# Designs tried in a protein design chat: miniprotein binders against Serine/threonine-protein phosphatase CPPED1 (CPPED1). Part 8

Target 1, 314 residues: Serine/threonine-protein phosphatase CPPED1 (CPPED1), of Homo sapiens (Human) (q9brf8)
Amino acid sequence: MSAAEAGGVFHRARGRTLAAFPAEKESEWKGPFYFILGADPQFGLIKAWSTGDCDNGGDEWEQEIRLTEQAVQAINKLNPKPKFFVLCGDLIHAMPGKPWRTEQTEDLKRVLRAVDRAIPLVLVSGNHDIGNTPTAETVEEFCRTWGDDYFSFWVGGVLFLVLNSQFYENPSKCPSLKQAQDQWLDEQLSIARQRHCQHAIVFQHIPLFLESIDEDDDYYFNLSKSTRKKLADKFIHAGVKVVFSGHYHRNAGGTYQNLDMVVSSAIGCQLGRDPHGLRVVVVTAEKIVHRYYSLDELSEKGIEDDLMDLIKKK
Below, E stands for the ipSAE of ESMFold2; O stands for the ipSAE of OpenDDE; V2 stands for 0.75 times the mean of E and O plus 0.25 times the DockQ between their complexes.

## First folded at step 3 (miniprotein)

Design d4 (from B5d with E39R; at its last look DockQ between E and O 0.04; V2 from the best seeds 0.00; counts 0 for: pae E 8.4 > 1.5, pTM O .659 < .8, placed apart)
Fold by OpenDDE base, look of step 3:
Structure d4 (fold): chain B 314 residues (1-314), chain A 94 residues (1-94)
Amino acid sequence: as target 1 above (314 residues)
Amino acid sequence: STAEEVLERIVELAKEVVELSEKYGNKEIAEKATKIIRRAVEALKKGDEKRLEEALYLLRMALSIIAQELGNPEVIKLADEAIKLVEEAIESLK
């Protein structure tokens, strides 16, 4: 364990897994559970967006600190505790090599240290985290800072796959890293098929699509039609039922051949009409149910009874 | 209405910015911004009131990105003008 791991704010993914969930203990279904999904805390974007200065790293992020602190407080109050808290990318606003990247990173780490230690963090890489066109250097920096950019873990017989979606967007500067993920993913999907996992769930920053598999490629917020279809087909064939994403700073989604694409809005900057919020995801033996909550709703009311009843049913 | 005239002008300026950005060659981010502008312009032209506000915010972002990435004085000037109009339009919706 590096000194950074021993003093670490959270257990980082290493060796393409998350040690917080030992596979030997988590390979079998143990009943319903839930987790919390956030996306795009993106420290620095709110001001940058308001001023039109979206490309210079962002020089102020106090609002994102407050929003993320509120999210952490809301999560920590939940009873029973969520199995984990996943952040679906764009952790900070400053792209690799941009000003304030270190400061934003340290502030986010500081905020995330307040998450209850019984709630592991699952961190997904976004385009702001590793760049629009990732390199070996930017991926390495991410892995050093936050943990592996792609990994898998088990919770109660459910396989979770965290992907670096930037390898699907633009692998031109790191084709070998993209290939390594592809090979790893094929192995993981094979395992999912063989082990008869209760469910398989994917986390990635960039959505496959926002509304439809057949939507146009002109959206900044989706993968290309060719890429998304290949991935979707691969996921469906492996029994993946849900893909969760961020990046859009809006709630969106759709279905393709029983694959649910869930785009969750941001903790941080909102580009649409959605409130700052978190998604509660309930996993039962039969289904995955999810609902977006505002930070205020989740803080004040917690999880609604209908979802709580699903969690409590043995 | 004054609002319609402003929207029409925004659409025109945004189109000019796209054309100029294509002429001078875009970085990857500028290309993405151009796509956003095209989409937003289409939404504005269709009179999609439900997405009007969103389209205006997207326009502001995309125009800013193009201006920054290209650094062309002509593009910057037009983008800044368009951004100003977009901001005025956004304020008018509040």
Scores: ipSAE 0.018, ipTM 0.484, lowest interface PAE 5.7, mean pLDDT 87
Fold by ESMFold2, look of step 3:
Structure d4 (fold): chain B 314 residues (1-314), chain A 94 residues (1-94)
Amino acid sequence: as target 1 above (314 residues)
Amino acid sequence: STAEEVLERIVELAKEVVELSEKYGNKEIAEKATKIIRRAVEALKKGDEKRLEEALYLLRMALSIIAQELGNPEVIKLADEAIKLVEEAIESLK
């Protein structure tokens, strides 16, 4: 049993659902509301990046601890409280089987226990959490530690889908697990079509694309053209409005038809010029509005008035 | 073998990208990515099979960063060629 399970503070997905949001209470529109998205705390990457030595799993992560504590403190001060805090993958740096993975995991659990109990935590798997080439064993380890790697839940008439995007990058050592997610996803998208959800939203670690559906493959930061096109077309057909991702450690995104791809920068190590930060996502009956905030600005100034007006509008 | 030839070519291209990036690089991120490329090249040259897949993904990431952050067309073309070969190597391991 992991320390997170023993503490009882985490709302873990089980059975492809999230009990923090019972569907019978959440399936009808009850907005506006908002949630907070973070990505890539990735305990260990800052040291590995600064030294240029990635053969090891990164032996220090004090900076990531401080940044993630700052994120938690900023979230806990928000009023009204967000409906949930989603952490969009690459929770820790050390891949399965690499040194320091257990210690990075335990430190992240400790920091996340400080999240206000009224704000459920939603955890998305990233390539570092589950491996670049996941196996049944690495997926099972993730699920024991954090909860299901893919699942759905409802909030205020909005269907949220959490996907294990590594199955779309490299399923070669777990083809049956990818097939299970594919079947499950088709079922969930069918539900979204039938119910005409107020909105449908996807969280996955690896972006479909960074700027345009037609862009060249980046070979690491986006999904291949054939894969991203198939997924995007399925999402659009089902009425999915937006996909949120991390992985790029930079803000990016674009629109393909009625589907927005939103790539959010990191809490942890930066690979560009963005500040360490979080994304505020406001859901109204008509639209989904989002904005990236630095940790400092969110802590000092809170959510800007125009977004707060949308949250409180009626 | 063909696989060894691909890995050798990747090493050659990565070294060229590093050399040109040092000549034209004046961005902190590009400099850090260059250091990562050198370490990954060392891992590839040692022939450590347990680290081969990780080194290939690391090279892809660093080369992609350099191609996007550095505006020099010669560096971009070399990085793109290296990335294609890295992807071929990754596919052959699958």
Scores: ipSAE 0.012, ipTM 0.389, lowest interface PAE 8.4, mean pLDDT 84
ESMFold2 (binder alone), look of step 3: mean pLDDT 75; pTM 0.721

Design d5 (from B5d with M61F; at its last look DockQ between E and O 0.06; V2 from the best seeds 0.00; counts 0 for: pae O 12.1 > 1.5, pTM E .711 < .8, placed apart)
Fold by OpenDDE base, look of step 3:
Structure d5 (fold): chain B 314 residues (1-314), chain A 94 residues (1-94)
Amino acid sequence: as target 1 above (314 residues)
Amino acid sequence: STAEEVLERIVELAKEVVELSEKYGNKEIAEKATKIIREAVEALKKGDEKRLEEALYLLRFALSIIAQELGNPEVIKLADEAIKLVEEAIESLK
């Protein structure tokens, strides 16, 4: 354990896995569970967006701190505890090499340190985290800061795949890293097929699509039609049932051949009409059910009885 | 403001690109890109600061598609000019 791991706020993904979930213990279905999904805390965006200065990383992020603290508090109050808390990318606003990146990173780490230790963090890389066009250096920085950019873990017979979606968006500066992920993913998907996982779930920052597999390329908020189709088909063939994403700062999604694409709105800056919030994801033997909550709703009321009943049914 | 002038110029160039793309382009690509450009231009005109950046990105995207797909030197030139202005506008918002 590096001194950074021993002093670390959270268990970082290493060796393409998350040690918080030993595969040997988590390979079999043990009954329903749930996890919390957030996206785009993106410290600095609210001010940057309000001033129009989106590229300079924002010089203030107090609101995002408060929002993320509220999220953490809401999560920590949940009973039973969620299995994990996943953040679907854009952890901070300042892109690699931009001002305030260090400060934003440290503030987010400080906030996330308050997450109950029994709730592992799953951190997904976004375009602000590793750049729109990632490099070996930006990926390495991310891995050093937050953990592996792509990895897998098991929870109760469910395989979770965390992907670096920037490798699908623009791998031009790191084609070898993309290839390594592609190979790794194929291996993981093969494992999913062979081990008869109860479910396979993907986390990635950039959505495959927002509404439909056949939608036009927004070139920012979704992957290219060719790329999304290839990935979707690969996921479906492997038995992946749900892909969760952020990036859009709005709730969106659609279905393609029993693959559910879930785009979750942000903890941080809202670009649409959705409240700041978190997604509760309930995993049963038969289905995956999810619902977006405002931070206020989740803080005040917790999880609604209908979802809680799904978790309690053995 | 210099920003308003730049936006006006972007809107003008975008309109010209749309007109030329409709004239010289692959109709399907031109229609799609034109639709995006029109939507982006409308968003720019509404002066909604929150939508301005999004509109600029969409505009850059659509202009890039037109520049790549139509292959017409005049359209490419205008699209490139518009893209440059859009990029400058994006940078100025930053």
Scores: ipSAE 0.000, ipTM 0.261, lowest interface PAE 12.1, mean pLDDT 87
Fold by ESMFold2, look of step 3:
Structure d5 (fold): chain B 314 residues (1-314), chain A 94 residues (1-94)
Amino acid sequence: as target 1 above (314 residues)
Amino acid sequence: STAEEVLERIVELAKEVVELSEKYGNKEIAEKATKIIREAVEALKKGDEKRLEEALYLLRFALSIIAQELGNPEVIKLADEAIKLVEEAIESLK
């Protein structure tokens, strides 16, 4: 769907920026504010997870549709409204070139169109969206469908960086694209260091680590030790406070020096005991506070009073 | 019939799935998923109570990935059987 057709919620990133948040209007502190983070709706995965259902027809991703609709409804009920809703990768399950990819994409677009027009959508690319080994062609397809794969934007004096983390996992078929992101990232981190921004925050699909910077590589759920250490050190030097990720389909994370790695569980298929859910992220002048909610909790009770007090404090 | 018998059967099925995936699979995806399976199987074989539940969840995920990505009927059948047993084991821990 074109940007005009999705005009209320699909503010496709272009030119490495997001038009929903013009830098001129958002470069000064205007907090506190909050946003909602979801991850891994991944239309198509739940049936692959279920025993005895290899049917690629019929209702293969109906459960993910229902769960994502529930997420959208929960978000739409929130007052005050969040500044944006970020989906932290693996938007759909079918990788580039696989069957059902178009249908999963169109169904996700339809579901997300129901997000309140006052809540811009921020989209992060995951390995299923661009492939495990991306190419220029698979990245270009993503960008045509959803917008830029990496970009930055400002909200209330906070710099947000969206990264294509698959370039850190396997850039072997697109080295020039990785180089371009590396150069752009160094520029953005320089801006974060030089400008007086309140905070800097990173969204990327693949976590740096799941518990500790020193953990072993698991070759699927975390970045390699050398890569994650290099990125984490760059982020810390630039004053980045937190990285938010999905991919693990479980809640996880830890702290390396003054950098928090926050891994958020899925809207869609669950790989552990966490409920299907969303993460509320509150940004104050002093800190970034976040909490994972089940879809039921958020819909029935809204945001807990302690977080709401932070949101309303001026 | 016992928790130990179920775990041993899970290990047997997971090893068969790994063998087939290495033979018939997409090399990159199979390599990543089989490493997860090997880690989970090692934890199960040691009777590592500290990580038993986590290993079962990781095994369920990795088996699902292999079944999805390979599309081979024999692999799918074995993976589905293993997933069923893993889910029974997870339920017994609740």
Scores: ipSAE 0.000, ipTM 0.304, lowest interface PAE 11.0, mean pLDDT 83
ESMFold2 (binder alone), look of step 3: mean pLDDT 81; pTM 0.807

## First folded at step 4 (miniprotein)

Design Aq1 (from A1 with A33E L36Y K37L A39R W40M R41A I43S F44I E47Q)
Fold by ESMFold2-Fast, scan of step 5:
Structure Aq1 (fold): chain B 314 residues (1-314), chain A 80 residues (1-80)
Amino acid sequence: as target 1 above (314 residues)
Amino acid sequence: SAEDIRKQLEELIKTAEKLVQEAKETGDPELEEAIYLLRMALSILAQELRKLGDEELARQVEDLAKRAEEILNRAKEIEK
């Protein structure tokens, strides 16, 4: 279903792909290019967090609206335009079935409609979007609202994979859906190897780890040690260079062998001392270079010349 | 500031005790999500307290997070 058929401007992922980037035009190296990554706008969390309201999904989110509008305005002013804007999950705070979920969703849709139509949106599901323990019903709701929960797309010879990390955290109520993603992922990683993509990049909400592959299980912010090692090994063998995540509301990450784990802090509620911000990701033939910018820095100064110079080299 | 963090800690402790007690009494799986949020809140607060140099208070908060985690893990075992 196209954006017009869906009744909106959003280029929803459908059929496990993103129509904004047709594979036949994007499978060959056409870089360098860059994209913008944000995480956890999470409308409703700032007030819910400050008041200790864990039951009601947050009844006020004006600050998150202003922050996300600032992010959109900053992105729209960038020249050249980024190839896409990805949001790495926790789009809204209210869990499935909770109060304020519909209102938070409609407000986020309104804000995101202001993104320049030349800049496709890539939407990743988070635990607040589909539940800590997803069900067939919560996944179906997300897919109707935002598009597929997992899919792949190509940009200039680079394969991008969007994963539903909640299936890795707790698939107990939807084991068949988890198995379907696992099979699909194995097929996509095989394609990455067979077609010799320039890079393969993964977006998922929950980080594999926050600092080290061998770190202890957090039981919330990182995937379990057995799960993260299995995924990391699959990614490494397929040539995946980096995994980008949100969820932690702080900048974090590390490297395991040749795989980078990059945790980006939030557009919305900060749980550490990082500013509200966005990550600029530059993709060259040789490497992936990224840097976190506060919303104020990006709005006032744009992207630093050292990163932009990488894009101007042919 | 340290005073603002201590005020936040008092509110989170009240929430923690309530959720831990409700989880223990009811065995309600819907409390799983509330316990996850509580554990998240306590972990973050402990990190901020350490940055402020309040190691003893940070340790107390981590002990509360471990209690919430133990109850969550017991709830998961029951659902199996």
Scores: ipSAE 0.008, ipTM 0.411, lowest interface PAE 7.9, mean pLDDT 84
ESMFold2 (binder alone), alone request of step 4: mean pLDDT 71; pTM 0.577

Design Aq2 (from A2 with F36Y I37L W40M K43S L44I)
Fold by ESMFold2-Fast, scan of step 5:
Structure Aq2 (fold): chain B 314 residues (1-314), chain A 80 residues (1-80)
Amino acid sequence: as target 1 above (314 residues)
Amino acid sequence: DTEELKKRVEELVRQAEELIRKAEETGDPRLEEALYLLRMALSIIAQELEKLGSPELAEKVRQLIEEAKRILEEAKRLSQ
């Protein structure tokens, strides 16, 4: 590991894995445990949305800074500590090459440095991070800034897969990169089956669907019907129990066979009626239980006893 | 509250129609990012308007989203 990487506060994914969780130590069931999921801090969107200038990248994001700082403070205060904090894409609002992108990125890095070093960060790319139509250049920029765009890691016998969902949305400018992810994913799902993981869990920015596998194509918030069905069937065959996504800036989701699709609302700009918040995800031997908390609820009261009792193994 | 949302929706509808006309007239694929963002905004507003009892505006917004989608697909096909 380079000195810069070894000294970094972000446990950046490298070589399609996350060093914070060595597979040799994490392949056996050691649950129950929990983690925290946030989505779409998207520095810049609140101002861009309010003024109707969503293409510009937003020239003010102080509110998103305060909301994300509140999220970090709430997470740091939790006892016992969560195993990790995952951000399900759209880290900043400014698309590649747009104004304010560098400044939004540096501010988000500063805020995330406050996360307790014992709580690894898991970063998922969104369309604003790499473009609606990604290129080799935009993917490489993301990887330099935040770490690998897709990777896997193990925690206590559970396999976690982070996918770059923009390759499913529009791979037309980087078809070889999409093909590489497809081959890698098939290998990871095969490993999950061979090793009989306790659970497999997927993080990707774009939801498979918002309510139902058979719903019509939205052409922005959900993956196309043909794509979502192929992915869902692969996930079910490999024993994936849940897919977590952002992108919609609202809580949503549904179930297809034994696969849950969970869409989590935003830390940053709310485009519906949900409060700014975080999702608490509890992993037990039998099931995955989750609940969305407003930032105020989580910071003031912490996690409710019924969820914490699942973790403490009474 | 509701009157502000209505005026906002009417302005976004006007902007969407103008972007659609420009995309058709110029054939400029650089507008695809603007169309995606506008589609996102209009879709969210359409859902909120249904809850507030303005189905006529929601339907017009959905029609503009479909038209934007058609133009975006045409631009992609021309670019190969």
Scores: ipSAE 0.044, ipTM 0.530, lowest interface PAE 5.7, mean pLDDT 85
ESMFold2 (binder alone), alone request of step 4: mean pLDDT 73; pTM 0.620

Design B3q (from B3 with K30Y W33R R34M F37S L38I E40R E41Q)
Fold by ESMFold2-Fast, scan of step 5:
Order: sequence, then structure tokens, then C-alpha cells
Structure B3q (fold): chain B 314 residues (1-314), chain A 83 residues (1-83)
Amino acid sequence: as target 1 above (314 residues)
Amino acid sequence: DKEELIRKSIELAEKAVELAKKGDIEEALYLARMAISIARQLGDPELRAEALRLLAELYERLGNEELAKEARRKAEELERKAK
């Protein structure tokens, strides 16, 4: 008998890997396949945003519960089942030490328990999960609650990298942790080159950019120009095809050389005009194809045939 | 919607000033950055410049001279466009 819920419900990343996808079984191409990406359920933000009190934890999040439940129900109904469901950060709104954090966390765990056990959860840390300026303590809290803040896993010959982008934004209180991730990332990118992975895909909360590599610093929604260029060049050199992010609460992105930056809009609070939604990502031997669906579209109609045809054997 | 976002950007910037006066500089930075982003979404260079000036002042208070200079430079650029 295993310990109650320990590592079971969420298939928590541990030891810088995800046990739901053993590397021994996943290193060779076994596609095509697809996965579902959501971002920013961020329980508490809708109320906090409506009142202009974005730094407090947000004292109401019933709408975010309903939206995330709708997302889970839509995903569970998909046939064939997606390989995994990734949440690209900002799981809850209340930052470390802020009011409502525990209650928001407990409610999100309850909602996520409804995800089909055959569909592993991949959890990415956002600024609200570990703080705008992370510390060893806030990182440790996240890892105890949700699993490792950065890790890699393989699915059918494709390498997936989950990064803690807060170390790129402001590592001032944890420079050694940032250096450890940098070293680990360089090692993973070397592995991607050596093993000739079919694709390498990155998940991180903060986008490299919103429209173009040379855009001005936003000071919040994109990584600084010097940082984004260094990371993009490392990714391109290693053959990374796509970086998926949240944080912006709108659909956005662009292409730099052969690297796509894809910013996915939120399950929870919208800051633009996009509907609450999920991104369907189809991985074939030749290309990665993705499309954003409103929660209503995905719930009512499922995935469009042109995407599904890419994964069916003919 | 547009008027609501303008009001929201101003509210966030004002709260950032209040938090900075209380010594909560990290929380002030968070709100200032959000105000800048909303102003950018609105395409309002004057509002964005004002929020960037606040960000520069907060960086100076933290001793981050390089970041303060860059934010001030961007504010000045946007002010020229607004005029």
C-alpha cells in the first residue's frame, strides 16, 4: 500500500523526471500523439482583478473552480485520451505567504483529482506559485505541494523540458538555485542533441517574447531582451522547436529563426479578448501543430477532424 | 472595457506608490509592472511612460541603477511619442 496521495494523484515530478513516462520505454519515436495544454487557472485572480487588489490572494474563486472543472470534464471525454495535461504555471493567485493561498491550493487539488488517472498531469511553476522573487523556502514549498519546479521527461521519442522561469526573471534571492537549473538545462540540451530526439519542446511560465525576439522589455509579461536571446539561441542550437508559456492571459507569440514561441491564454481570468480555453498540441514525426479551443468548443465538439486525422493510423 | 483598463492601470500604480512608502518594495514592483503591461495593451504611451517612471524610482530605491536607467530611457522615448 502506498502512502495516501503521495505521488499518486498528480504523478508528481521527482528526481528531475516524471515517473509516469519511464525513459526506458519512451526514448524511441512512438508517435504521432497529442497532449492538452492549459495555463493560469489562477484561482482568485478574477475577483482580485475586478477590485484592483492584485497583490492580495483574492477572496473569491468559484468561477475559476467552475472553469477548471469544465476543462477537466472536456479533457476526460476526449478519445483517444491525450498523453498528458500540462498546466503552464500560475496554478493559484495567492503568492507565498498571502491570504487564501491554502484554501485555493486545496480547491485546485480537489478539482485536479477528477482528471482521468490515465492522463498524467505536468505542472509548471508560475510567479504566483513561487513568488516574483523566489527563495529556497518558496521553491521547497512548491516542490512539496506539486512536485519538482524543473524536470525533463520523454514521450514517444520527444524530449519535454519544464523550466522554472522565475529564476530567469529575478534570481537575486536564490542565485545558486538559478545556477543549478542553468547547468541542468545545458546537460538536457546536450542529451537532446546526442540522442537525436524527434523533437524537443519547452514549457515555462514566462514567455521569451510576446510578438518578436527584438521587442521591448514589458517588465512583467516577457523575459528581458538579453535573457530571452540567450535562451532562444541555446534552444535553437539544441533543436528545440517550440516554447509554450502562459502568464500573459491572452494568446500570443511568434517565430525566431526555427523556434516558435507560443503563449497560451488562460483557463481562468482573461486579460484580453480570448475565451477561457485549452490548447490542443499534436506531435507528428515532421511537425508540431496546435490550436486554441474555448472550453465550450472543446466540451461541445471535441477536437476538429483535421487535427485528429494527424494522429490516426491510416 | 478600455476605460476600465485605464482606471485599473492607474489604481495599480497608485497602490504601488503606497506600498513603496510602507517599505514593501517587492510588492510595489509587482503592481508597477502590471500597470505597465495594461498600459501597453491599451496602446497608451503616456500612461505607460508614467508607470515606467514609477518602476525606475522603485529600482533606484533597491540600488538597481542599470534597470532604473533602462526604465527611465523607455519612459522618455514614450513621452516623445505622446507629445
Scores: ipSAE 0.054, ipTM 0.549, lowest interface PAE 5.4, mean pLDDT 87
ESMFold2 (binder alone), alone request of step 4: mean pLDDT 77; pTM 0.674

Design B3r (from B3 with K8E E26Y E27L K30M W33S R34I F37Q E40R K74I E77R)
Fold by ESMFold2-Fast, scan of step 5:
Structure B3r (fold): chain B 314 residues (1-314), chain A 83 residues (1-83)
Amino acid sequence: as target 1 above (314 residues)
Amino acid sequence: DKEELIRESIELAEKAVELAKKGDIYLALMLASIAIQLARELGDPELRAEALRLLAELYERLGNEELAKEARRIAERLERKAK
């Protein structure tokens, strides 16, 4: 059974768009609304991190299954329903061609099928999904399994852009694919300016930076200084307000001029002191307000009244 | 806190070396990068240089010659400054 049969159109961007949000119906402001952001369910990482053994049967992901199921159950209970649930990359831990990849993928598909059909899924590729150095083959595998690696969609007058950040990290084995994304992105940013969207929001797996635009390169968690500055300047010029990322497995971020960089911690393995969690993102006509919730907090108490009141306001 | 960060940085660097020996280059790369961040918080140029040299070796094994050269260049600069 294909990913299309299992997840349908709701789980797969095609033709650089997401059919769940047809542009002709979503181009005008119809907020306020909210969405839920998760990152790095990364089935397999908890065992790999604790033992250092990804290849020899030391790779188990039952805890990641339970955590992601808890996340889905919490989301399904929210009233009103969120507009969508976005996963900001590193869906599974096993890199292309590595042991346990197929099993991790099928388990994640099964868990995600439990998401309420009224809540579209937005899937972002991470380095573990397509490789630290992607190839045409690894990108094609991702697109066949999960949908397009980069695309845009509109919700109530807000433009959302999903980017494949691995092309910014290392495009050496697929330079034509990187060039195609660059051209497409420039076109989308031009559309954002021309149509005077209420907001433009970017999702990509690798953060531009963790604390500051001028921070040193760490060669893994942040994009190189030259690349992050070039992208940030393009985003600012087009009116992009915020970039949401995963990858760091900790909450982090900062602001460069009028652009917010928001790094959200993991549903799965934590590398810092944050709880396993989800980010609630509220979009109003004037501002974007967000807050990280532990899975237990969101599951037991839902969203706090101060955020919910913003949604009711219109 | 400084004592805690030193311990964590060394532990992560050692784990990265062990993983690289087992052939898990991608996980080793992630751990080496975390060790670099912790060494930076400590302001310890020797620990940072050591982690960067490991990072360079991992990038070489992945075929990324440009990142390997960059990491070595920074390690050499830090080593000179420490002397």
Scores: ipSAE 0.015, ipTM 0.442, lowest interface PAE 7.0, mean pLDDT 84
ESMFold2 (binder alone), alone request of step 4: mean pLDDT 71; pTM 0.590

Design Bq1 (from B1 with A30E L33Y K34L A36R W37M R38A I40S F41I E44Q)
Fold by ESMFold2-Fast, scan of step 5:
Structure Bq1 (fold): chain B 314 residues (1-314), chain A 91 residues (1-91)
Amino acid sequence: as target 1 above (314 residues)
Amino acid sequence: SREEIIRKAQELVREAIEIAKRTGDPELEEAIYLLRMALSIIAQELGSEEVRRLIEEAKRILEEALRKGDLEKVKEAIEKLKEAIELAEKE
């Protein structure tokens, strides 16, 4: 049973699924649609980054509130409405158990309550949400607050997979939870193959890679070479078209065989030269087309006609 | 800016040092992740062959530190990172 957040309008993923998209109604292609992707609102990081206190909270986040409110307002104005709004992890900056975590969480919940009720929220865990090295306790805390850390849902014959990428980064304190996700993922990918889904799309916080599958291990922003290759091969075999991630606070990515790795820059703190923004993702029968928009661009001008034309009935 | 990136990397190193020394049982993993983030940022912006060599050496040392839980390896990596930042600041 999914419950609305107290005073909020979003439903949590539970039982490894999202009730907003009932499987029996979403198994077949229904024509083109689009969704909005944001990453790293990460309330607290701008102050923490400026002071070098990047893993221990950040005691001011008013700018992140304003940026995320602008994002929500821009999304709410879109016509037609997007199918969902996905946040690709690092919802808040304060690590589990650290100062300001509760306050940052309550402020983000308040901001997200303003999202139009017709637009389901899809929430992905990041390292700041569950810890760089997750435990059973930090995973349970996330699931109570935001919903399941990994789950799947279908939209018009398209399979969406949300993964907890911290199990790929460092499962040393919760190896049984990592194994459970691995088994569940293999089952979901098997279902994708057997049902001949129109597309399969993955959301996870940590990118497989930033530019190339063969790039060196960064030990923070990308998954290790052995892990990324194993995952990419599984995804390719199952027909996954694209992986969307955050974490890097810059736009990045590349292609490995027929799999696109798309790294989306942050709503909150930027670490590169990109503006604060959102990614518009259009899903057609043939292809997935996406474009990053600054918050100002999306707020003032909406989505460009070339993308919107892709979702119009042929 | 390049100068701003260097400043941020220096602040991350300072925070990692404070984490490592504050407790008799330091949160070594948190210090390692903070250093990894700093290394990635400065490698991307600062880009000379000598700076890249120091960064790659520091990354290898940090990976050993994480596997072994070895605070002395973290300190060694911090020194390599300081050298990389100082080199990058020249000219």
Scores: ipSAE 0.013, ipTM 0.406, lowest interface PAE 7.9, mean pLDDT 83
ESMFold2 (binder alone), alone request of step 4: mean pLDDT 79; pTM 0.755

